# Ledger of designs, part 376: VH-VL binders against o60147

Target 1, 175 residues: o60147
Amino acid sequence: MLEKNKYLYIFRHIQTNQVLLSQGNVLKKTALFQLPYPLQKPVAPNGMRPAKLRKDHWVPLLKVEFPNESMFQSVFMQLLNYRKYRSVQPLTSDLLKLPIPVRRRKIMRQEVPNTIADLADILNKEKFPENSVRLQLSDKSDSEYADWPPSVQIDSEEIKLSRGFREKTTVDEAR
Short names: E, the ipSAE of ESMFold2; O, the ipSAE of OpenDDE; V2, 0.75 times the mean of E and O plus 0.25 times the DockQ between their complexes.

## First folded at step 19 (VH-VL)

Design km24 (framework fv_dargistotug; at its last look DockQ between E and O 0.56; V2 from the best seeds 0.00; counts 0 for: banned pattern HYF H103)
Fold by OpenDDE, look of step 19:
Structure km24 (fold): chain C 175 residues (1-175), chain A 118 residues (1-118), chain B 106 residues (1-106)
Amino acid sequence: as target 1 above (175 residues)
Amino acid sequence: QVQLVQSGSELKKPGASVKVSCKASGYTFRSYGMNWVRQAPGQGLEWMGWINTYSGEPTYAQGFTGRFVFSLDTSVSTAYLQISSLKAEDTAVYYCARGPYLHYFDYWGQGTLVTVSS
Amino acid sequence: DIQLTQSPSFLSASVGDRVTITCRASQDISSYLAWYQQKPGKAPKLLIYDASRLESGVPSRFSGSGSGTEFTLTISSLQPEDFATYYCQQDYEYPTFGGGTKVEIK
């Protein structure tokens, strides 16, 4: 029997580098609710939440396969919390030296490496069995953003997903 | 095994308040969101909102803002629904339901009947 | 909000019958649809999630299909314990339920 909710998909916005967590390989509109900033115009700049989900604006960042649903859910909830926590933390002195528009762009561009680092940190703390977590990246170099615990096995093959959608040629599960 | 146990039925007068509890067991409480669903007599199911059991952040559906409050006591793996300024139209069975982040609901409490009558 | 329309609202059937319930979404929700069974005085029970995935412990006579805006719950051979009300639920946006389909004894 297939295990449900074993796969975590992470997408990034092609312009802002904002990050969305997904329980499936097709983005839901509710994923936008993960963004910490309220809806403002123009759409999705400087940490703003877009009014609509443009799936074509989101590209896959990574896919994680967990041993079971419970482990997946735990990590998913923690990732959400890490991001929220970071968003409310005081800005660093270096960021404060930058003009507001530049600062905002800089913060948004850090979402990808921060999310990867968060994931690694969470997995390090969880102490899952060795090689029990399978990580696939769209760009292998992104794995360098963190030190991974022995529980993580990084696949040599990159993920093959279309923008915001399940790739028809892939054998990935919807969940 | 996963289990959600809710508090007993309530009879209240208009204007009063009620607090329904939902105690979870058999799983890691903070790993799944807790949803609340209302069902008026003879009617369908209405999603009221959910609470993030990890952060404690509640989200309320349209029509369930103001008088409805979601809360937690994580020390006893319990979620609460409080309804203030009760109205006759609040008469319904209220369910707590476990679910992943804004997804389906895989486990439900047995429901709590709240009757509002003068 | 996404509206879900179930059809029919009421269905009379006999034991052994093949039963089909449809759920139509007001917009494309991909495969983010679940089906529930509810008996009188009881909480709903999850049957199907992600349109076609059978929940653990649910009999194989239950099946779900569809994607986008049209979905179907099928009971291949109706059993006495299957007389109940069935609801569809989408989670593409904030969760909403269909109006329900009551399956009654013919």
Scores: ipSAE 0.849, ipTM 0.924, lowest interface PAE 0.5, mean pLDDT 91
Fold by ESMFold2, look of step 19:
Structure km24 (fold): chain C 175 residues (1-175), chain A 118 residues (1-118), chain B 106 residues (1-106)
Amino acid sequence: as target 1 above (175 residues)
Amino acid sequence: QVQLVQSGSELKKPGASVKVSCKASGYTFRSYGMNWVRQAPGQGLEWMGWINTYSGEPTYAQGFTGRFVFSLDTSVSTAYLQISSLKAEDTAVYYCARGPYLHYFDYWGQGTLVTVSS
Amino acid sequence: DIQLTQSPSFLSASVGDRVTITCRASQDISSYLAWYQQKPGKAPKLLIYDASRLESGVPSRFSGSGSGTEFTLTISSLQPEDFATYYCQQDYEYPTFGGGTKVEIK
């Protein structure tokens, strides 16, 4: 069986630092449903979803190359489940004392470190061969949010693209 | 080898219910979504929705939010489509189809013909 | 929902012919388009995913191209087993299918 997609693409929102997981190097409109709450609704305690996908607002955070599609799919579905799990967790007392807009902003800012930690946690539990998972970051210091297993090879070259994982920004017609 | 095996064809009266099964093998069941696709006789393909096999959360396409229910039994790697209050217009072949999270459908069941007639 | 318009809805061709089927999307879907072949009484079979990537086990005479709103499926030299109905499907948004293109023997 020849291999299909084995790349995980993770995007960060330029303003809120929210995170989206992607199976492709261009975000789908449905990626927004990974976020627990819509922007056009009353503010929810745990997060915020923009009303529409603005592709120019999402930049590369990291890219992962897996040994094959099956391993990619397993990790991708587990990461989605981690996000659902976090969306239902009780808030800390420190967060609860904050005004709702400030609380939401703090929660959204946690998405980058939380997603990186979750990815590493999944990879540490998996039994992938040494150096079989190639990780490339837009900011290599972000690797410090987690302890990586021997299976992960962190690429010395940072992602240099200014919008998405492609050379040029795609015009957004879905708005 | 990836395989999706559906339950056999069904002949039903209007007002009855039917439950179609789709048993998966050859892959990690919870790593791929399960989609349901309808094809009325002589017609094209119509996406009915999907179920997230990891969480069990279903999503229904427009027009399938009432009488159609997706469910799972992950212990036997099986997805189910239940149609209640059957109408003649429900006569169709129903396919299960595997895919990445809301993506393409790389493996399909053989289809289950549901015929609704007096 | 994103509407997909296939053209032609029906074509008649001979073995050895080059066949081109088009799929037009109602909005930019990037490269999130798949092509399927369906023979009578059988389930659809994935041919092309992500607009241009050939599925494993699919003959190399099949190819896909396009991005944005215009996509094509090409069969470079039609074989007897290729007489079928072909569907495009987008997955940029919740999946939708084109209306199909039936390819029959001339």
Scores: ipSAE 0.619, ipTM 0.835, lowest interface PAE 1.8, mean pLDDT 87
ESMFold2 (binder alone), look of step 19: mean pLDDT 94; pTM 0.957

Design km25 (framework fv_dargistotug; at its last look DockQ between E and O 0.09; V2 from the best seeds 0.00; counts 0 for: pae E 2.7 > 2, placed apart)
Fold by ESMFold2, look of step 19:
Structure km25 (fold): chain C 175 residues (1-175), chain A 118 residues (1-118), chain B 106 residues (1-106)
Amino acid sequence: as target 1 above (175 residues)
Amino acid sequence: QVQLVQSGSELKKPGASVKVSCKASGYTFRSYGMNWVRQAPGQGLEWMGWINTYSGEPTYAQGFTGRFVFSLDTSVSTAYLQISSLKAEDTAVYYCARGPYLKYFDYWGQGTLVTVSS
Amino acid sequence: DIQLTQSPSFLSASVGDRVTITCRASQDISSYLAWYQQKPGKAPKLLIYDASRLESGVPSRFSGSGSGTEFTLTISSLQPEDFATYYCQQDYEYPTFGGGTKVEIK
């Protein structure tokens, strides 16, 4: 009787603004592999991978509910590929002029707007039914990083959880 | 350039097991999921499920949750279908197929005929 | 699960004929539909995706149309190499296939 997942959870690091994508409302250690190692070469522009997943350092950025699990899986894979594509692109000459710590910081600060823009780009290319995708943000102003298709309903209520997306679920009988 | 090459045909007795391989080349293996499709002799196509090549997590279609196991060896860009406790009704051609993000299937393996006969 | 019903199941035609195959979905699937051609002993080959988009290398005599619950594959002028079985497939949710339409020479 277990329901199939149709939710995308996106987390932001409280200090670096790096982004992690999750199919669960709690991050797994393996999510860190979405971030490149802290490379001393300019090959991996997506910043620094922490040595350890500190769950108290990752807060909700947004949550997306899709019409079904297949659409969730499709969009999740597309987002991962967008991030991989960005990570292997040549750095600009302006970025290469910067000291490595400054360069990484500048790249990491772009992850939130880039991820939101990538999500919207994917949703604009899809043909999802009107209002079939519910988007909830921790900060509603972040929706301004992109233009959203008619399929997306942006929830008026912001995510109120201070850490993680965790909700208690209980099934009890009272009869 | 993209190719999916499957292992050769198999003749098995009921109760045996079989493992079909699907070796991918010409693309980034972990960026696209791998689907399995069954076709019994003279019959139509039936989606069996897929495996997420990034996470290794399989999803099985209804009716394929028991004796069928999807797995990966990422080091050689290969997906596997294992069928245990073979029955005569498992006689079919088994295809692996790739498509962008759980959509239409743009590349197919050549198929592997599994024949189960007493 | 979304069921796809193809019609006709069987079709006899001559070279040069215009052939039309219909696929009906049990619910609205927007334009999430693909068409495949399968010749005996071979893997299916993608012809049409997203209801109407022609796959690279597929002859322009093939076309797809439809949205919602009703979809059509058309072959404008049947060629000898077009005698095959055709399948529709939805990807609005996890894939399901139609039962197939066999196109035979008359």
Scores: ipSAE 0.489, ipTM 0.799, lowest interface PAE 2.7, mean pLDDT 87
Fold by OpenDDE, look of step 19:
Structure km25 (fold): chain C 175 residues (1-175), chain A 118 residues (1-118), chain B 106 residues (1-106)
Amino acid sequence: as target 1 above (175 residues)
Amino acid sequence: QVQLVQSGSELKKPGASVKVSCKASGYTFRSYGMNWVRQAPGQGLEWMGWINTYSGEPTYAQGFTGRFVFSLDTSVSTAYLQISSLKAEDTAVYYCARGPYLKYFDYWGQGTLVTVSS
Amino acid sequence: DIQLTQSPSFLSASVGDRVTITCRASQDISSYLAWYQQKPGKAPKLLIYDASRLESGVPSRFSGSGSGTEFTLTISSLQPEDFATYYCQQDYEYPTFGGGTKVEIK
């Protein structure tokens, strides 16, 4: 039987390196609500929420397959909260020394490695069965941003998803 | 088995407040969002908003800001809907419904009828 | 907000009939569409999610199809217990419901 909600897709913005979590391989408009900053012009400035979802501006970062829906939902909710928690933490002294625009850019550039590290941390705490979680990366080198628990099996093949869009496959994946 | 049990029907006067409870069981409470859906007599379904059961952050749909408050007691896996300054047009059945993050609703409470009458 | 228009609003049918309900979205919502069944005095029940995926425990006579802006719920052979009101719901944006389709006995 096909399990629902087993797949986590993570996208990054090609300009800002902002990160969006998705339960499907097609980004939803509501995914933008994950961004902690208010809507301001210009579109998709550093540290801000874009007014519209431009799917072509988002590229796949990684795909995770979980053993079941319950495990997926648990990790998904935690990942959202890790991100939010980080966004409200005080800035480091090093960041405070930088001009605001430079600071914002640096913070945004850290979203990808931070998200990967968050995922690894959550999975380490969950103690899922060995090789029960399958991880595919668009860039295999991104796996080096974290130490992965035995529950995670990293695929040798990189993901082939198109920008923000579902690719036509022989078998549709559960969302 | 997943189950959502809501509090009983309420009869209130205009201007009063009501608090509806929704107790969840059979799953990890913090792993799924809790949604609230309103249905006026003889009308369709209306999404009111949801609360993030992990963080406690509520999100309200347009038209449900101000007088409507979502809250949690995670120690007893219970979500609450409070409506203040009740109006006659608030007369409806209110449902709590479990769902993935801003997606569909796979389990529903039995509903709570709130009647507002002078 | 995304508007969902269901058609027809009312449908009379007999046991054994093939029933089709349509849900049209005001914009492209990909496959982020669910179907519910509601009987009088009862909570809605999830039938289909992601446009075509059958919820566990739902009879196979129910099926969903469509993508983009046009979606359909099909009951291949209507059973006595299927007389109810059916709603579509999108989750591409904040959730919204269609107006409902009441399936009545002819």
Scores: ipSAE 0.832, ipTM 0.915, lowest interface PAE 0.6, mean pLDDT 91
ESMFold2 (binder alone), look of step 19: mean pLDDT 94; pTM 0.959

Design km26 (framework fv_dargistotug; at its last look DockQ between E and O 0.60; V2 from the best seeds 0.70)
Fold by ESMFold2, look of step 19:
Structure km26 (fold): chain C 175 residues (1-175), chain A 118 residues (1-118), chain B 106 residues (1-106)
Amino acid sequence: as target 1 above (175 residues)
Amino acid sequence: QVQLVQSGSELKKPGASVKVSCKASGYTFRSYGMNWVRQAPGQGLEWMGWINTYSGEPTYAQGFTGRFVFSLDTSVSTAYLQISSLKAEDTAVYYCARGPYLSYFDYWGQGTLVTVSS
Amino acid sequence: DIQLTQSPSFLSASVGDRVTITCRASQDISDYLAWYQQKPGKAPKLLIYDASRLESGVPSRFSGSGSGTEFTLTISSLQPEDFATYYCQQDYEYPTFGGGTKVEIK
């Protein structure tokens, strides 16, 4: 019988470099709720959440295959919490010194490396068997944002880019 | 073996409060969301919202932002639904249901009948 | 706000019949659709998730198909224990349920 989902999909926004976590290769509308709410304080930049899900603006960043669903769910929930924690922290003094447009761009550009580092931090704390977590990237150089535990096998093949979120071939073949 | 066990039926008068418990076992409590679903007598299913069991942050469906409060006690793997200022129209079976993040519901509690009468 | 419309609302069939229940979504929801069975006095039970994936322990006579806006649940050979109400549920957005289809067996 088929297994429940054990794949993590991470998407990057083509313009802002923001990141979304997904349980499938097609983003749900609810994924946008992962992005910071508008705040009136210097906790997070105002207006970082797009009003609509523009599926043509989100491209694959990486995909992770876990040994089973429960491990996937554990990592997924932890990763959401890392993002939430970061979104409510006070801005650093260095960030507050920047002009507002520059500050916003710098914060957004940090999301890819921050998310990759968060994932690696979680995986380094977990007790997965060697090579049991398969990581595939759209750009293999992005793996250099973190030190990976022995449990992680970085796939030699980069992710084939989806066209307009209409293609299902990669998900079907992986399952 | 995943199991969700809810507290027993309640008979309440209008204006009272009730707190329904849902005790989880057989899985890592903080790895799956906890949803609440209402079913009035003879009627269909209505999603009330969910609570992120990792962070404790609740999310309420449109019609449930007032008198309904979700909470949890992770030390005993238990989620709670509290309903205040009970009205006759709150008479229903209340289910807890777990699932992946904002997804389908693969395990359900047995349901708790709350009857608001008189 | 995604509305799910189930048809028919009621269905009567003989043991051994093929039964098809339809769920139509007001928007494209990809394959983010689940089916549940609920017997009187019992909690719903997950049958199908992601439109077509059979939940473990569910008899193979149940199958799901569809994507986008049109979905079906099929029972290939109706059994006496299949008397129940069936619900579809989408999770493309915040979960919503269809109105249900009651299946009666003689």
Scores: ipSAE 0.704, ipTM 0.867, lowest interface PAE 1.4, mean pLDDT 87
Fold by OpenDDE, look of step 19:
Structure km26 (fold): chain C 175 residues (1-175), chain A 118 residues (1-118), chain B 106 residues (1-106)
Amino acid sequence: as target 1 above (175 residues)
Amino acid sequence: QVQLVQSGSELKKPGASVKVSCKASGYTFRSYGMNWVRQAPGQGLEWMGWINTYSGEPTYAQGFTGRFVFSLDTSVSTAYLQISSLKAEDTAVYYCARGPYLSYFDYWGQGTLVTVSS
Amino acid sequence: DIQLTQSPSFLSASVGDRVTITCRASQDISDYLAWYQQKPGKAPKLLIYDASRLESGVPSRFSGSGSGTEFTLTISSLQPEDFATYYCQQDYEYPTFGGGTKVEIK
């Protein structure tokens, strides 16, 4: 029997580098609710939440396969909260020295490496069995943003997902 | 095994308050969101909102803001629904339901009947 | 909000019948649809998630199909214990339920 909720997909916005977590390979509108700031303009600049989900604006960052649903859910919830926690932390002195627009852009650019680092940190703390978690990256170099525990096996093959959409494959992944 | 056990039925007068509890067991409480669903007598199901069991952050559906409050006691893996300024139209069965982040609901409490009558 | 319209609202059938319930979404929700069974005085029970995935412990006579805006719950051979009300639920946006379909004994 196919076990449900074993796959975590992470997408990044092509312009803002904002990050969305997804339990499926097709983004839901509710994924936008992960973004902390409400929309003021049609474009989602500098941490704003767009009113509409433009799936074509989101590209796959990584895919994680967990041993079971419980482990997936635990990591997913923690990852959400890590991001929220970071968003409310005081800005560093270096960031405060920058003009607001430059500061915002720099913060958004850090979302991808921060998310990867968060994931690695969470997995390190969870102490899952060796090679029990499978990680696929759209860019292999992104794996260098963190030190990965023995529980993580990094695939040599990069993920091949379309922008925010499910690709029609012979085998659908469980969500 | 996963189990959600809710508090017993309530009879209240208009203007009063009620607090329904939902105790979870058999899984890691903070790993799944807790949803609340209302069902008026003879009517369908209405999603009221959910609470992030990890952070404690509640989200309320339209129509369920103001008088409705979601809360947690993580030390006993319990979620609460409080309704203030009760109205007759609040008469319904209220369910807590476990689910992945804003997804479907795989386990449900047995429901709590709240009757509001003069 | 996304509206879900179920049809029919009421369905009379006999044991052994093939039963089909339809759920229509007001917009494309991909396959983010679940089906529930509810008996009188009881909590709903998850049957199908992600449009076609059978929940653990649910009999194989239940099946779900569809994607986008049209979805179907099928009971291949109705059993006595299957007389109940069935609800569809979408999770593409904030969760909403269909109006329900009551399956009654003919």
Scores: ipSAE 0.857, ipTM 0.934, lowest interface PAE 0.5, mean pLDDT 91
ESMFold2 (binder alone), look of step 19: mean pLDDT 94; pTM 0.958
ESMFold2, look of step 20: ipSAE 0.614; ipTM 0.839
ESMFold2 (binder alone), look of step 20: mean pLDDT 94; pTM 0.958
OpenDDE, look of step 20: ipSAE 0.851; ipTM 0.934

Design km27 (framework fv_dargistotug; at its last look DockQ between E and O 0.65; V2 from the best seeds 0.00; counts 0 for: pae E 2.05 > 2)
Fold by OpenDDE, look of step 19:
Structure km27 (fold): chain C 175 residues (1-175), chain A 118 residues (1-118), chain B 106 residues (1-106)
Amino acid sequence: as target 1 above (175 residues)
Amino acid sequence: QVQLVQSGSELKKPGASVKVSCKASGYTFRSYGMNWVRQAPGQGLEWMGWINTYSGEPTYAQGFTGRFVFSLDTSVSTAYLQISSLKAEDTAVYYCARGPYLSYFDYWGQGTLVTVSS
Amino acid sequence: DIQLTQSPSFLSASVGDRVTITCRASQDISTYLAWYQQKPGKAPKLLIYDASRLESGVPSRFSGSGSGTEFTLTISSLQPEDFATYYCQQDYEYPTFGGGTKVEIK
């Protein structure tokens, strides 16, 4: 029996370090809807949502394999909402001391470590079976952004995905 | 087993309001989005939008803004569709459908016929 | 919005026939396409997702193929219970459906 999707892919923007969650190894246009900013010009560097998906501007951050679809869906939904919740929280005193353009850049740069930390937090709360969740990172050092529960097994090999796309040479699922 | 059970058929006059319910069971309600799909008599399927069952945030497709409202009661794993200022052209079967985030729809309610007639 | 064009709109076939339905997308949607079956007075039923993945419980005579802009649903040997309307649906953008293909008995 063919199992449904149990893979989470996370991409980051090469310039802004914004993060997109993906249920597949090929980014969908709907992924842009995860960005908290309205559709305006200019594009993402100034805290805007780009009008078009430039897949070549997004690089893989990490891949997570869950034991089953249900667990994947649960974590995916929570992760989306963690990010949304954070985006509407009051700014810290440290951020408020910065000029607006600098503040925006700093907030966007924090999306990668915040997303990784969110993932770890969610997984810690879910209490999945030991070594039941497989985590692959494009940069192994990114795993240091969080303390991972025993349910997470970090792969020694880095993920090998093309920008915004799956590579034909990979064994990754289409979705 | 996953099941979506919708409320019964409705007969309304133009200008009235209707609220259709969709009760979910057999899975974690907040783990999947709830979509609404309209089908006019003898016509095809139209995606109306979806509601994030975790946050309660609704998203409406073009053509379904204003008079259409998605809502939740998470305590009973139920999603609602409310249509106000009903028009004759609103006559259709309305489906709730479970799906991953803005993806396909793997489980459907049985549909609710809403008839708007003078 | 992404438009999906199904062909044919109507198809007459006999039990045992090989049936092919095509769905064309107005732009590249990768493999983010699903197929549904709907019988009169009933809700649609998911058959195929991600272009070629068979939904659990669906008979193996159903298969999906394609990527990009051209997709196909195939019923290898039509059964009496397969006479219905079939819809394609894309989820690359906000979901949209094709116009449907009604498979009728010849």
Scores: ipSAE 0.863, ipTM 0.938, lowest interface PAE 0.5, mean pLDDT 91
Fold by ESMFold2, look of step 19:
Structure km27 (fold): chain C 175 residues (1-175), chain A 118 residues (1-118), chain B 106 residues (1-106)
Amino acid sequence: as target 1 above (175 residues)
Amino acid sequence: QVQLVQSGSELKKPGASVKVSCKASGYTFRSYGMNWVRQAPGQGLEWMGWINTYSGEPTYAQGFTGRFVFSLDTSVSTAYLQISSLKAEDTAVYYCARGPYLSYFDYWGQGTLVTVSS
Amino acid sequence: DIQLTQSPSFLSASVGDRVTITCRASQDISTYLAWYQQKPGKAPKLLIYDASRLESGVPSRFSGSGSGTEFTLTISSLQPEDFATYYCQQDYEYPTFGGGTKVEIK
């Protein structure tokens, strides 16, 4: 229990590679509102938001430990804004030529690298103290999507838990 | 010291409009969402929706998608609730409340009583 | 929308009593539930968030428990200043409030 620190939890969808940001280690239903729901067919593909939150379909991508809540809140709100900004950009002519299912998959495949790059961009601009932000990844090679500032310490241990971000205890292991 | 200070009570006739302000201080305004909560006399609390203080994008609860408008002036760390075409059933105390993204509400304004009477 | 049912709607208790208020959700909301205290003429005040986490500055006689669909707020030793109405609120989905529990000191 680390009362003074604040954690950002980022989940990846096991099938689509879509990304959800979370304030807690268990997803809320409202997290789905981070995914766009296209209003117009010519602008964006139909429906990229699942109708239901299937918690077994969302697995850890990364976890970030901040020194305090204020820093966490600033970064979290900025990340949400980056995602919204991308969702309202006009589609390229190349994307518009694709069948809708193919277009959806291509756009969704970019969410992991885009989110990681956006996180690093925000952290580079924030000028936090050296080693004050601890980053842990499920796949350490994903850190290669971005250049990290000196404030970020990348944990050498990968996240191994497939049931979200809950850490096992010795009591639970004995059962 | 986190503080939310709302504008004073309003007495209005049906059909008029009102604009309630909520001035924030003591924290980074754009880092926490601003929620609006209604409480009719003798009744419970009703979430009206919220505004993303970073982007300015409002979200309205069901039943509040017409005459109710949320807005911001980030230069003075202030959120606004505007109610048009006031009805008698709009008589209530209106609270602003900040919180993490679509979460619990850790700080509240003092409330603004809007009375709609002939 | 997720419906929250509080019980009891009203209770009367003596100073020093242990008081328990329940909040039942219409679906599983994990631990995404908060409790508020509202005194007459005042804004609500956050007591508990995430079902059981005590907000800073709230007396330790207040505690919360539960997960899934059933939650409780407990006041271990009721004080005169605890006369108020108590509301639960879920934030698993768009926020909704329970109907409230009015606590009167005998």
Scores: ipSAE 0.599, ipTM 0.837, lowest interface PAE 2.0, mean pLDDT 87
ESMFold2 (binder alone), look of step 19: mean pLDDT 94; pTM 0.959

